# VH-VL binders against q9nrl2r1430to1533: the designs that were tried, part 9

Target 1, 104 residues: q9nrl2r1430to1533
Amino acid sequence: GGVHELSAFEQLVVELVRHDDSWPFLKLVSKIQVPDYYDIIKKPIALNIIREKVNKCEYKLASEFIDDIELMFSNCFEYNPRNTSEAKAGTRLQAFFHIQAQKL

## First folded at step 1 (VH-VL)

Design f2g (framework fv_ficlatuzumab)
Fold by ESMFold2-Fast, scan of step 1:
Structure f2g (fold): chain C 104 residues (1-104), chain A 121 residues (1-121), chain B 107 residues (1-107)
Amino acid sequence: as target 1 above (104 residues)
Amino acid sequence: QVQLVQPGAEVKKPGTSVKLSCKASGYTFTDYYMHWVRQAPGQGLEWIGEINPSGGYTNYNQKFQGRATLTVDKSTSTAYMELSSLRSEDTAVYYCARVYEDSGYYPFDYWGQGTLLTVSS
Amino acid sequence: DIVMTQSPDSLAMSLGERVTLNCKASQDVSSYVSWYQQKPGQSPKLLIYDASNRATGVPDRFSGSGSATDFTLTISSVQAEDVADYHCQQYDSYPLTFGQGTKLEIK
């Protein structure tokens, strides 16, 4: 890890946030609306948390950043049935991420 | 085409239990949450609970916790709602409903035709 | 629990008139409100979700608006087939709750 990697992480997170399919991932799932979520998902994460970690220079390796993004998608597919709007958005956004992550 | 098929009517005595069915077809059963909602004669809609057919995880309206039990049979694409300790106030039409796919949250796009449960002596 | 209060309880309109139905939440529900139409002897049908999005197959004369605590369903030109009970629902918090309904009749 260096400055170039941290700059690349910020750019990638911004691209993910701006993507049409980012809506399920922008913030943590509501405990009020989906209380069983936190019984099923043991390591909740969202783009706002990942972006904060990037800004605080908490990712020292590209693999750590990639692992957090993949955890976010894994949580989505674990909780949401395959044909839900969340799972469909997650599938498309994950494909976009895999293409962009080749720059890291 | 999506269908949720429920039996038309059930008659039960107070103090007994009932198990209502909802048979789904026309979509992948495990891909959508199933909810149960009731409507007493001349009254509004009341949410009972939800089940994830894939994992079997349930969430209940606290008013029905301990009395309502939601289950699924994935092999027959059928959801069930069992209600115990029946009272006359449980007389209502009971609907199963599927979450709306475009929202991803809790508006319901497909509803069963409803089962009229009558609880009387 | 969030209480959803609809007004009026009932109203009668002439064909072609603009009608507005109101729904008030006892606390902030953001935009997580849907509207359902229920004709006599039928199951509810989704009209509006996320306060203002029209569900697939719903005629353009139906529109929804509002946020936070105050929501409105509007029918721009009421038709005979619109005779029904209309229910609002919040899904901001558990338990999911519905209003008591507004009955729409034609004069």
Scores: ipSAE 0.000, ipTM 0.566, lowest interface PAE 14.7, mean pLDDT 86

Design f2h (framework fv_ficlatuzumab)
Fold by ESMFold2-Fast, scan of step 1:
Structure f2h (fold): chain C 104 residues (1-104), chain A 121 residues (1-121), chain B 107 residues (1-107)
Amino acid sequence: as target 1 above (104 residues)
Amino acid sequence: QVQLVQPGAEVKKPGTSVKLSCKASGYTFTDYYMHWVRQAPGQGLEWIGEINPSGGYTNYNQKFQGRATLTVDKSTSTAYMELSSLRSEDTAVYYCARDTYLDESYYFDYWGQGTLLTVSS
Amino acid sequence: DIVMTQSPDSLAMSLGERVTLNCKASQDVSSYVSWYQQKPGQSPKLLIYDASNRATGVPDRFSGSGSATDFTLTISSVQAEDVADYHCQQYDSYPLTFGQGTKLEIK
């Protein structure tokens, strides 16, 4: 990777992690606490995994980084009914992401 | 053998758009990223952007943002670059170039023969 | 943007001479530099990648070296078919950038 691209990704991930609505996305959903999650969601991902991929320079394209973030939101909306606190947090965090991603 | 085939020339009027093609053969199209690079007469090389044909992911040089659009057609192993709002300064040879499969390396192992785009009234 | 500066702009060599082409990055690009040969009227051709690795089919007389900001392409014994423009490129940071090129001629 590009140093400037990686710095921008790190900054964006840090802003997402610091957001009040990041709590459903900080770590992978627990198989023990939510056993049916992995029967429904085939490509699980979370901010800690995305941040580690950024730190290891595993994103070749900015669009690959953006797609991992969008996958995270899509998983949230697929699993969680719209009236849940998880889905509501996801909606607000995704809107925040779209504003921040304009700087990529 | 790996080949990237491009048309030899295109002539366009200012203010119009052009869509240049790059037909790949001799390898698995979706395994390699495709880049677009231009060269104005007598000038150096200038990077326009890249696309991953597998996922359709794109990344652009900010200088071309809003004007360049990269796409692919996997069924024909063809990459496209559309450039809008053409100006005389867009007169250049436009190359497609194949990236390596390595995640951290962004160099070009094969190049198309280039399309000379002439923008004139 | 990272600026790549090549030197000299042009040079003329006698057959069999050793030639050295330089490329300087405006900031640290580690080893993420490639070199391309472009003969008149032709597309660029990859010569060297990751600063020092020779591409498949490239003659042993071509070699690359350097790291961080200073890179060199060497042709140990220049041949008539080596007449071309030589371009260095960095891929450490977006946008990808190229040097202005060095023109190699035979006298």
Scores: ipSAE 0.000, ipTM 0.547, lowest interface PAE 19.2, mean pLDDT 86

Design f2i (framework fv_ficlatuzumab)
Fold by ESMFold2-Fast, scan of step 1:
Structure f2i (fold): chain C 104 residues (1-104), chain A 121 residues (1-121), chain B 107 residues (1-107)
Amino acid sequence: as target 1 above (104 residues)
Amino acid sequence: QVQLVQPGAEVKKPGTSVKLSCKASGYTFTDYYMHWVRQAPGQGLEWIGEINPSGGYTNYNQKFQGRATLTVDKSTSTAYMELSSLRSEDTAVYYCAREGIYDYSDAFDIWGQGTLLTVSS
Amino acid sequence: DIVMTQSPDSLAMSLGERVTLNCKASQDVSSYVSWYQQKPGQSPKLLIYDASNRATGVPDRFSGSGSATDFTLTISSVQAEDVADYHCQQYDSYPLTFGQGTKLEIK
């Protein structure tokens, strides 16, 4: 509850940011690089937004935090074909997340 | 060189419509969102809306919704803003501006020189 | 709508002085703030994006700082060519909004 959950969320977000496969997720997708992204993805999100929500104590339950991280991965897999570097990075980072999230 | 070229001035009567142009050159037109911003004499900047030139999808400042219409012509790399039911308070310089420098930033990196719209009888 | 309030409305500085311009958001905008310079008779020019990143070609005397609701643009040693209106903008949420501007003049 409360303070302890938020400390755990911050630690996990930092671990995700530091991971080699975080590069597609650090910030919102660029309109220059991917102009149709926002036409397809209805709820865009990225690690910088999730980290800000953690810092503002906006996650009251671990499930809310996990839902935002999972939304980030589902957006990746919805937009990117499975054989892309983005999708491959997402697959590896999501597996890492699932292991670390056992601590929440 | 990247440029956005706009006409210098337009004069319109109240109740009419105007369609302002913004011709892009020096980059791939469909790769960057285009924004429209106005500035009344001696006042600050006011955002009107944005368009994705690739898909034609738009977002508007609600203040202008129903009066402003943003379109593009990909074959000529030209963006347009039509503003209807003109009022004297629509007198302003209207800028087009390109978004999308430095991945994941919504900052406006290239601006047109602006069109001075004067609405008077 | 998020209201961006700039202060002061205008200021006059001597050449070489340090200039500080402030911008306050009515709500948290994270770091999604840009600064534009607008010289008399010209279009705005991007100076700073994401609160603190200097745009390419902008002199290093210009710097930005701040987060959440309070943002600052600093000119470390003001030059004659810096006479302009300076505008801050948030792009955290729609509609995108600008401050009213700060006019910088040289004494």
Scores: ipSAE 0.000, ipTM 0.561, lowest interface PAE 16.9, mean pLDDT 86

Design f2j (framework fv_ficlatuzumab)
Fold by ESMFold2-Fast, scan of step 1:
Structure f2j (fold): chain C 104 residues (1-104), chain A 120 residues (1-120), chain B 107 residues (1-107)
Amino acid sequence: as target 1 above (104 residues)
Amino acid sequence: QVQLVQPGAEVKKPGTSVKLSCKASGYTFTDYYMHWVRQAPGQGLEWIGEINPSGGYTNYNQKFQGRATLTVDKSTSTAYMELSSLRSEDTAVYYCARDSWYDEGPFDYWGQGTLLTVSS
Amino acid sequence: DIVMTQSPDSLAMSLGERVTLNCKASQDVSSYVSWYQQKPGQSPKLLIYDASNRATGVPDRFSGSGSATDFTLTISSVQAEDVADYHCQQYDSYPLTFGQGTKLEIK
C-alpha cells in the first residue's frame, strides 16, 4: 500500500501545525480583517479544515490530501505579494511539507 | 481467518429496493474500510462506493449517488448496501471487499458475492 | 473519470509459455495500480499492488511493471490453474475504476 495511511496524514498535519511558519495557515483568513480576500480566493482552506477532513476520513488517496495542502499554499501565494511575511512563511512551510510528503 | 460472508442470491422486481449484507469476521471490523463493487453478467467490475465502519463516513461513485446507501452495524460486524429504484440493468453480482490500502494495496479480501436478479 | 483499457480482450496460451497483459490509464496514475485474478465462478483475488508488488501468497511467476499510464502483468510460465479473467484497477483518484478485463485460456 503506497497510496496513503490515515495515521500518516494526521502526523503530517500535526507537524505542519507545530512548525514556526504555520501561523498564516492555522485558521481561515478573517473576513472582518481582510474583506477582499474572499473576492480573490474562491476556494479558501486552512490547516484546521484539512485536519477536520483527516479526522472524518475524507482522504483515502494521498493525492487528495496533497492537493488540499497545495491549494492552501497556492492561495497564500496568489493573495500575498512575494515580499510579505505570509509569503515567506508559506515558502518555508511548503518546502518542509515536500520533504515530509516523500513518506506518503 | 479473514472472511466476508454474503448471501448467495436475491430476486427483486423493478422499482423495489434491496438491502444486501456482508458479515465480516477474523479481524477488527472498524480498522478497515469496506467497499462495494458490482459485476454485470459477462462484464467488468464497477465500483459503487466505500464506508469507514468506525465513523460511518461514506464516499460514492457519482453514478450511484442517491440510489445506493452504505451502512454498517458495528455490533454484528456487518456492512450493508441498499440499492433503490431497481432496474433490470442492476442485475449483477454484488461484492463487498476489504480495503487494505494501508497494508497490501487496495482490495485484499472479497466476499463471495450476491447475485441480484431484477426481473418482473 | 480515469478510463482503464486492457489488451488483449482474450488470449489462449500453451502451458509453460510466457504471457503479458497490458493496461493503459487515460491519465497519469503514478504507480497506484493493482491487478486481480478472477477464476470462473469465484470472487476476484488480489495479485499485484502498487504496480509491481506481489500480494501475500501469490506465486513468483506473476509480476507487474509500469508507471504513469502503461502497466503490464506478466506470467512467466503459464499453468492450468491460471485460467481466469484478469482485471487492472487504478486507485489514484475517485471514482476507483477497473479495466474491462482480459480472459486467459489454455489451448
Scores: ipSAE 0.000, ipTM 0.569, lowest interface PAE 16.8, mean pLDDT 86

Design f2k (framework fv_ficlatuzumab)
Fold by ESMFold2-Fast, scan of step 1:
Order: sequence, then C-alpha cells, then structure tokens
Structure f2k (fold): chain C 104 residues (1-104), chain A 121 residues (1-121), chain B 107 residues (1-107)
Amino acid sequence: as target 1 above (104 residues)
Amino acid sequence: QVQLVQPGAEVKKPGTSVKLSCKASGYTFTDYYMHWVRQAPGQGLEWIGEINPSGGYTNYNQKFQGRATLTVDKSTSTAYMELSSLRSEDTAVYYCARGYDLSEYYYMDVWGQGTLLTVSS
Amino acid sequence: DIVMTQSPDSLAMSLGERVTLNCKASQDVSSYVSWYQQKPGQSPKLLIYDASNRATGVPDRFSGSGSATDFTLTISSVQAEDVADYHCQQYDSYPLTFGQGTKLEIK
C-alpha cells in the first residue's frame, strides 16, 4: 500500500497499533483515570512511546525493542486481573506479537 | 492539518435533549482522548467529561453524571455529547477538545470552534 | 473539587510591558497545571502544560512557573495580538477544573 520500505521495528509497531486489541496499549495509563497504577507499575510504557523511540533510532538491537514490547504486556498482566477486557486484549495482542516478532 | 469541526448553533426547548457532534480529521482518531468543555456567556470554562475513542471508556464531571452521555463513531471519526433534561442554565458554547495523556502530561492541545447551544422556551 | 482562582480578573497593559497572571489552587496540584489563551470569538488555545512547558508554536515571550498551589503565566513583552482571556486548569484530580479567567487588554 502506502509504504514500501520501513524499518522492521516501524512495520511491527504499525501492525500492533492497527490490531483490534491494541486499545489498552496505545498510550500511557492516565494517573488521573487510574491513580494507583503508578504505585504498582514502576516502568510504565505504551505503543506511542515505543513508536517514538523507533523514530528516534533509540533501539540498536531487536532484543531492546522486544524487551520494551514485553514490558508493556507484563505491566498489563501485573495490573489487570485475568478476567478483565484489558488482560484478554493483552493476551491476544501478545500472541499476535510473538508470531510477528519471528519475522524480525 | 488537525481539525475538530463542530456545528455553529443549536436551539432547544427546556426539558428536551440535544446531541452535539465533533468531527475529527488530520490525525488517528483513536490515539487521543476527546474532552467536552462548556462556557456560559461571559463565564469561565467548565469540564463536562472525557472519552477514550479506542475503548469507548468515559469519565464525567459528577455535576453532569446522568445527564451527559459521551459516545464516538470510529467509522466517521466523530465524537458526540448528548445532554438531557435541558435547562436555561445549559445555554453555553460547547467545545470538544483533543486530549493528550503521557504520565505527568495531561492537556488539551486542539479545540473545536464550539457549538452555541441556546435553551429557551 | 479543586477550585482554581485567577487574579486579577482583568488588566490593561501598554505594548512591550511585562505581564504577570496568577492562578491559585485550593489544594496541592503538584505541577499539573495548563494555561490556555482565548481570543475574542475564538476557541481556547494551549499555551503551557505541566506548569512550565511551552506548547508547540507558542512564542518564547510566554512562560509558566509555579508548583503546589501557586502558578504564574508571564508575558515578557506584551504585543497587540495578546489581547485575550487567559485560563488556568488543573489536571491533578477529577473533575478537571478551570479558573474563572483573566482578561488582558492593551491600552
């Protein structure tokens, strides 16, 4: 379609952002909306931050990129009980990520 | 160009309801919160509530809880605010505004032109 | 609810003068304060967020400072285009609240 040559990290971030289950991960959890989140989660991260790091060429290795994505999922499962919409979305998106990451 | 387009004016009778629209363009609609803020003639700004367009989750000012309903239509990148049981005191300009949220940063960076709602009999 | 009180309600300044607008929160809001400029007949425009960070495209003459309960918006050299109402807002706690606004006019 619109883009022929992107970095592998940029392509994967775009795929994650456009996935139906990305909604809990698009931006950081609001301190106002969820006041106790930052008391529990010590290393918050979201897809918008990861995308910015990709655009600024801050990932030198695929492992660094993968670690940030996995941190994002880890935070989701730590904060959200397993029966929540957030945790269920995270489970599906993580599975999708693991398949796509094999192409890196 | 990031734009939020709102109708210019609405006139309603007391006791009825109104549904105001805010059409977004120039950005990914689901990446930002949408806030609704009103301003009565000659008065300050008053926050009504916010919606996350991605999940449809809302937070309301308790003053408007039960009267205001925020929704979105992702297919048209349009946000809506429905306000019921209208009173003359609801006469105001109603703005939609795009919200940015990044940990320590939470602000409204782009505003619609506003819809003047007049409630009169 | 956190009450935001702005002072003065209005002021008139000469071109080139330094202007100071104040905003006081009824309780500690840390640095979670934004300032908006609203010109006559127009929508508000973001000027400052997180007490002191200037928004993209905002001229250097605008600056914000303060923490906890006392916040200030400064215009180092007022221009004719700065005629507007200025609103402070806290985002420490729900509901989000604004001050009543300060009207700035040029003599």
Scores: ipSAE 0.000, ipTM 0.568, lowest interface PAE 16.1, mean pLDDT 86

Design f2l (framework fv_ficlatuzumab)
Fold by ESMFold2-Fast, scan of step 1:
Structure f2l (fold): chain C 104 residues (1-104), chain A 123 residues (1-123), chain B 107 residues (1-107)
Amino acid sequence: as target 1 above (104 residues)
Amino acid sequence: QVQLVQPGAEVKKPGTSVKLSCKASGYTFTDYYMHWVRQAPGQGLEWIGEINPSGGYTNYNQKFQGRATLTVDKSTSTAYMELSSLRSEDTAVYYCARDEPYYFDSSGYLDYWGQGTLLTVSS
Amino acid sequence: DIVMTQSPDSLAMSLGERVTLNCKASQDVSSYVSWYQQKPGQSPKLLIYDASNRATGVPDRFSGSGSATDFTLTISSVQAEDVADYHCQQYDSYPLTFGQGTKLEIK
């Protein structure tokens, strides 16, 4: 409610960014440091891009926002083996997201 | 401690432009909208507009559309309001004020205010 | 634009009296109304948001009520430090608008 109808998405992105397990997701994976990433992941996304979309009012439905967050986690699990720190961080952050997303 | 620091006063001639600053500290600058509100001597509060510092998205009061421009510098946590084609009736105290845009709580109320800059427009 | 109208324009109260300040919206604003206190020479300070929620650090003698178009700020026992202009604001729709203010003085 109020004049910022999409503030729920901003709040959730802020909470994700502040989470200890957000480090793999803050920015797009470096093409220079991880050159095969963009050969494997065809729809790259990160929290900074999602936050920019929220702030430009590009999400019209909660489902669109949720889809972008889930794409981010899906990319993490596709690229990173289960035993990596990235995949473990992704698993914990995704669980946190699912709890918070109940409010949407 | 949340602080919004503004210059105390500015004096400008009619027809010129002014760019007022608002330096934020004590919180994450990009997590809150920044609003600009003015108050002419002996008058009530008048909303000028808002900016989302994260994306740069702005909304303006139609009365100020085309004359006011809101910007931010994220690297210095500073918000700016530029007002062009100044007239004597623009003489007022100009406040910046913070808005927490959380969906579950409601957004659009102003929880912390700068001390204000007195703009005097005179020949 | 939504017009916010406050009443009275000014009033003088004795210490310890209960005072009621009114704010009327020209159309339904749900509960999206805030109240600000502005002491002479100072910036406004948030008192109440969402019609009835007290802001952090605001004394419990201040309370807000109302919905839709009619809103009230109540000070249960006026103190000398309450001398100020009080402004209501709606944030239901753009542009954000404020009432003209009510000036509170002590006799």
Scores: ipSAE 0.007, ipTM 0.610, lowest interface PAE 11.4, mean pLDDT 88

Design f3 (framework fv_ficlatuzumab)
Fold by ESMFold2-Fast, scan of step 1:
Order: sequence, then C-alpha cells, then structure tokens
Structure f3 (fold): chain C 104 residues (1-104), chain A 120 residues (1-120), chain B 107 residues (1-107)
Amino acid sequence: as target 1 above (104 residues)
Amino acid sequence: QVQLVQPGAEVKKPGTSVKLSCKASGYTFTRYYMHWVRQAPGQGLEWIGWINPNSGGTNYAQKFQGRATLTVDKSTSTAYMELSSLRSEDTAVYYCARGRYYSGSYFDYWGQGTLLTVSS
Amino acid sequence: DIVMTQSPDSLAMSLGERVTLNCKASQSVSSYVSWYQQKPGQSPKLLIYGASTRATGVPDRFSGSGSATDFTLTISSVQAEDVADYHCQQYNHYPLTFGQGTKLEIK
C-alpha cells in the first residue's frame, strides 16, 4: 500500500455500513445488552472501529484490513446460533464482502 | 414523517396504577426499540426501560424493575408503559422515545410526553 | 450506575458568543454520548450522537467532542432560539443515564 489502498478500504467500509445486513455490526456489542458476550468473544470489533482505523491510516496492508473484517464475522458466528437473525445477516454481508474484497 | 403521539396528562392517587400509551407512525414499528424516559418537575431525564416491539423483549432500570411493565400492540403500532404502586415521587412527564436497531442507543425521536400527577 | 455530571448548572450569554457545555462520566463510556436540546415546555430533541456526529437538520454551529469520560458541546455563535436546557446521555452501560442538564439563557 498507499493512498489508493486507503481510499479502497474507506469505500468498502462505507458499502458495508450502507448494506441492509450491517445492523449487527455497526458498533461494538455492549456488555450491558449481552452480558455473556465478552466471556465468549475475546477480540471484539465492529464497523465503527474498523472505519476509525482506516481513517487513522492504521492498516498498512490489505491483509490487515481483511483480517479485521473477517474477525468481525467470525465473532458473529461464534456467538450467534446459525438460525438467528444476526447469523443470517452476517452470512449475507460476508458474501457481499467477499465479492467486493476480490478487488483488494 | 416519524411521529410518537402521547396523551397530554393523567392524574392518579397514590397506591393506584397507570397505563400510558405511545402511538407510533411514519416508520416500520418493529425495526426500532421503544424506550421510556421520565422527567420530574425541574429535574433531569431518567431512563425507565426499553421494549423490542418485534420480540416483546424488555429491559428495565433496576429502580423500576417490578413496578414498570412495557408492552406493545403491533397491530396498532402502540407502545404502553404501566407503572404500579404510584407515589408522589412518580409525578413527572413521561416520554416514549425511539431507539436505534440496537438496544443500547440514543433517541432520535421523542413523543410530546404525558404529564402524570400523583396526588391525594 | 454511570453518573453523568454536567457543568455549569446554568449560564447566561449574549447573542453571538461562543458557548461550551461540559459533561463528565464517572467511568469510560467510549464515544457513546448524545446531547439533547430541550426548549421550555417541549420534548428533548437530538443534537449530537456518538460524541461528535450532528443529527440531521441540526445547525452547523452545534458541535460535540470528547471521548472516554470528558465530553463537550459547543455552540459557536449563540442565537435567541438556543435558549433551552441541554442534556448529555451515555448509552454504553445499563441503565442508560443522563446528566442533570445545563440551562442556557440569553442576557
């Protein structure tokens, strides 16, 4: 990377945020809403955190950006049973991400 | 246009209960949490609880746990708050307020409030 | 419970002056703080959420900043219609909690 790579990350995050299935991922899961979440998930992350990292130029490689997005989906599937609305949204959004990420 | 419509006022005696309504329009009722917040005269805002209109799930501030009951009627897009064992300290304006698609949130739209007066 | 403390309790400003209102959380709430404007006899209206994001339709003279425990709401040039109580709220911990409010008046 360079500035073109950073611009691509920002565009991708914006597309993810705008997607209908982004609702479980917009901000960190609150310990108060889901009290056992942090007993199970040891590396919490969300789109707002990833977007801040992009804006602060903290991703030096496309692989680092992709790893954070994949961690977000992995956390969703670890915590949420397959038949939940969260897991279904995660599955659809991850498929969308994989199509877009082919360009990275 | 999003609207949350509440009645203007209620007067109740101590020891009774009240059921306040909040009629929602202008959005998909089941996609947003409905919160209840009160404000005693000349004082700050106090959060009571939320209800998820889609699931019927609820969460309450501990101070109101066991005394407040939040319900919804999806067919009329109306949320309700019942408050039992009323005391003079319950005199306040009671607001319904719309939260986002996640339970811990800020409130983008507020009802006009119902003034509840508890007096003997 | 997270205690939100606002300062000052009240202030009176002249038209066009810069106003800064403070809000302190008793423990970290990250950036999950919102600000509401409440005019006399009216419901609160959302001004700022996520510590610094202006709500739709809110004039540019309103801005928010801060993170963790210390937050500020700034009005760059106060106008007559800004007479109101201003409330901060944290939405990171249950119960959701508000500050006591700051009353803004015009001299």
Scores: ipSAE 0.000, ipTM 0.569, lowest interface PAE 14.3, mean pLDDT 88

Design f3a (framework fv_ficlatuzumab)
Fold by ESMFold2-Fast, scan of step 1:
Structure f3a (fold): chain C 104 residues (1-104), chain A 120 residues (1-120), chain B 107 residues (1-107)
Amino acid sequence: as target 1 above (104 residues)
Amino acid sequence: QVQLVQPGAEVKKPGTSVKLSCKASGYTFTRYYMHWVRQAPGQGLEWIGWINPNSGGTNYAQKFQGRATLTVDKSTSTAYMELSSLRSEDTAVYYCARSYRGLYYPFDYWGQGTLLTVSS
Amino acid sequence: DIVMTQSPDSLAMSLGERVTLNCKASQSVSSYVSWYQQKPGQSPKLLIYGASTRATGVPDRFSGSGSATDFTLTISSVQAEDVADYHCQQYNHYPLTFGQGTKLEIK
């Protein structure tokens, strides 16, 4: 933990953003495109928000960073049925995240 | 702070039913799925099913479909598993365990387990 | 059903030794494998999830690795309190399935 992990958080977020399966997670879900999303999901989050928190040094522990990434995936699986392209992308990206997160 | 409290033991006769409880505290009960897992003496862990306390939706391992029934009481933050047509091979410790969703999430907190003994 | 197979069934180690426990899935489970520690008379406790992420409060001597079908749990310097059964679980496919467990003992 501690400040030495800040560059690792930034590096991991950049790797997630560049991943082919990041498309459902880049920005907050649109109320116009998905009007019932915010009725179901009470703690919305996305990679752009997580990256800003990293840049502002808001994560004091690796566990806090990991919790926000896991919240993002949890929201995906709660809203999206398992057979959707969003859920499939989330499954693959979460697996990639778990592999990369061992470096934290 | 997060706690899942289960009774210590239950003794039942073959052919009867049992209803085991799991009282949750220290978190928002409706935000996490509750899973049920059993462990026969000296054996590994076996998944029974989950319930989503928010919706009442359930998913069961095929082996337990029709014999296990998962329910919740949101007012008391308590989950229940009812197992019918008990047999001696149902003798096991029964655990409740919390997961953020039904798939893709680990069981981060477990109850202490209830020992169910099925004997005549 | 996905079958999870752990090896060895039991292992006896001396204090301070490195121990490696194995878990193999009968088909790919991506990285959705967790490891649980179960001490005698106690419930399982989450150690590792997502193959390699350490759960909150778990000592850093515990680490996990692997993907697809082959997974390992490593304890870098075994302590007396590590005597327990260790269970792997896949949570990628229904039904959720566990390995048979590996018993860790101290010589």
Scores: ipSAE 0.000, ipTM 0.563, lowest interface PAE 15.4, mean pLDDT 87

Design f3b (framework fv_ficlatuzumab)
Fold by ESMFold2-Fast, scan of step 1:
Structure f3b (fold): chain C 104 residues (1-104), chain A 120 residues (1-120), chain B 107 residues (1-107)
Amino acid sequence: as target 1 above (104 residues)
Amino acid sequence: QVQLVQPGAEVKKPGTSVKLSCKASGYTFTRYYMHWVRQAPGQGLEWIGWINPNSGGTNYAQKFQGRATLTVDKSTSTAYMELSSLRSEDTAVYYCARGYKWSGYYFDYWGQGTLLTVSS
Amino acid sequence: DIVMTQSPDSLAMSLGERVTLNCKASQSVSSYVSWYQQKPGQSPKLLIYGASTRATGVPDRFSGSGSATDFTLTISSVQAEDVADYHCQQYNHYPLTFGQGTKLEIK
């Protein structure tokens, strides 16, 4: 990577958003519905925030973009027990990301 | 459990080529990049390049472009590095190392290393 | 190429002392720095990645800090088994580059 990888990462985030298993990741978790989430997760992130950062050219390095995607999955596995639909969706979406990323 | 197994030592004469192997086990071979790194006696580590075992795509440090060739055999989960036109300055321990792509290529598992000695 | 410079080249410490090892990049590498421990006759072992994240199984006496160009590996209370060469690596720019290493010895 490096600087100037932004158009490739826009394509990757669009592919993630379109995936059937993206539903836990589309936007930030609601504090009203899940009040203890923000007590546990110190660096919340979601696909809409990552997409905004890509569009505003806030990622200067390819590794910064990848780290934000991995932070999103890490947060999912930290908050959600392994047997939840959220954790299972996260596992499948992360595997999809890994496959798509290999093409680059 | 993840293992990368490399052979012991090789002795070669200047001007010849060597092909070093790295047999992977304990993970899905095609999901991680395989990197090659060398270390001359008493010196620091030097990155040679990587191969994507899924596609066969490669990337080389410019210093090794044209002299190093990285390949894989998916059926045996084995990576290879061939280094041609050997000189005495190529004397080093050669490591294969698994690169964690998802955070930009730090090396979480390393082979034991193969000592290559280039001398007449 | 990004040049990684480690300091000191070597140091000798007494058991239980706090050890600080430095690594400087010739230009910004953000937080994309890893630290490896290499004991005599052995392969490098990952200690820290992302400047400050400890790898699984690494004792909590090891910690990393820093960003941009200046990075530090700290051992809070050195033990006999910590005798090794320590290498920093940047993974933000091709080619991937390592520092020259710092040798840690016990007095």
Scores: ipSAE 0.000, ipTM 0.577, lowest interface PAE 15.0, mean pLDDT 86

Design f3c (framework fv_ficlatuzumab)
Fold by ESMFold2-Fast, scan of step 1:
Structure f3c (fold): chain C 104 residues (1-104), chain A 120 residues (1-120), chain B 107 residues (1-107)
Amino acid sequence: as target 1 above (104 residues)
Amino acid sequence: QVQLVQPGAEVKKPGTSVKLSCKASGYTFTRYYMHWVRQAPGQGLEWIGWINPNSGGTNYAQKFQGRATLTVDKSTSTAYMELSSLRSEDTAVYYCARVKYSGYHLFDYWGQGTLLTVSS
Amino acid sequence: DIVMTQSPDSLAMSLGERVTLNCKASQSVSSYVSWYQQKPGQSPKLLIYGASTRATGVPDRFSGSGSATDFTLTISSVQAEDVADYHCQQYNHYPLTFGQGTKLEIK
């Protein structure tokens, strides 16, 4: 890691949070609103958790940061059928992430 | 060793459909988008679309929306592009190419291409 | 759609000469431009990404520069093996778009 890498992670997370398609990913899925989510998804994660990890300097390598973002999208596609608004938002946001993250 | 293996050639009649394959090996198939790009003889490259092998999510260039369908078979690490209502203008070499979700390079590995000829 | 326009369409150079290839985007694409080399009968190969970063294994005679709308690929000393079509591509906006290509030949 390094200071420049840490700054890049924060910048990218901010860009993801500001994206129109970030709404399914901002916070952990509610156990009350979606009771079966945690029966299906064993490693839940969301942008607020990833941002906290960035701020605490928990990512030592770019690959660790990237893996957490990829886990977030993987969880979305595992739980949500492909024709849902959540899965569609996830597909667009992941493409945006991929383009913006090419220099990480 | 990363490889994307495509058949050499395919000949089809106008009005039919074709399904071209791209078999991936040497990497984790679900960690890379698979893009499709074509090149008509003597012409430049034209982007068709991409598929996310993990989710099945797709994105298409408007020109190919409704005519091209991208799919994957995760068990065989194979990507497919189906193109319907074929015309002579679809005669081209069709490439698959991988792009990492968070990669440092765009289109870092390409298949060798399949020459699709649309004629009588 | 962003239109990528390359110039010249073709050029013939003598061995050892410096070659400059141009690529213009119809709208700003920041630095998100890649260059590909395509030798006769082969698939394209990534040369440059992010406007100026050489891909792994690419000889240092190849360099890229530019930002926003104007981009350049330079070959400092052309070798016989450099005979190919060169394609620029923007990856800042969907759909992804390529230029028409520049054909490099040796005299």
Scores: ipSAE 0.006, ipTM 0.589, lowest interface PAE 11.5, mean pLDDT 86

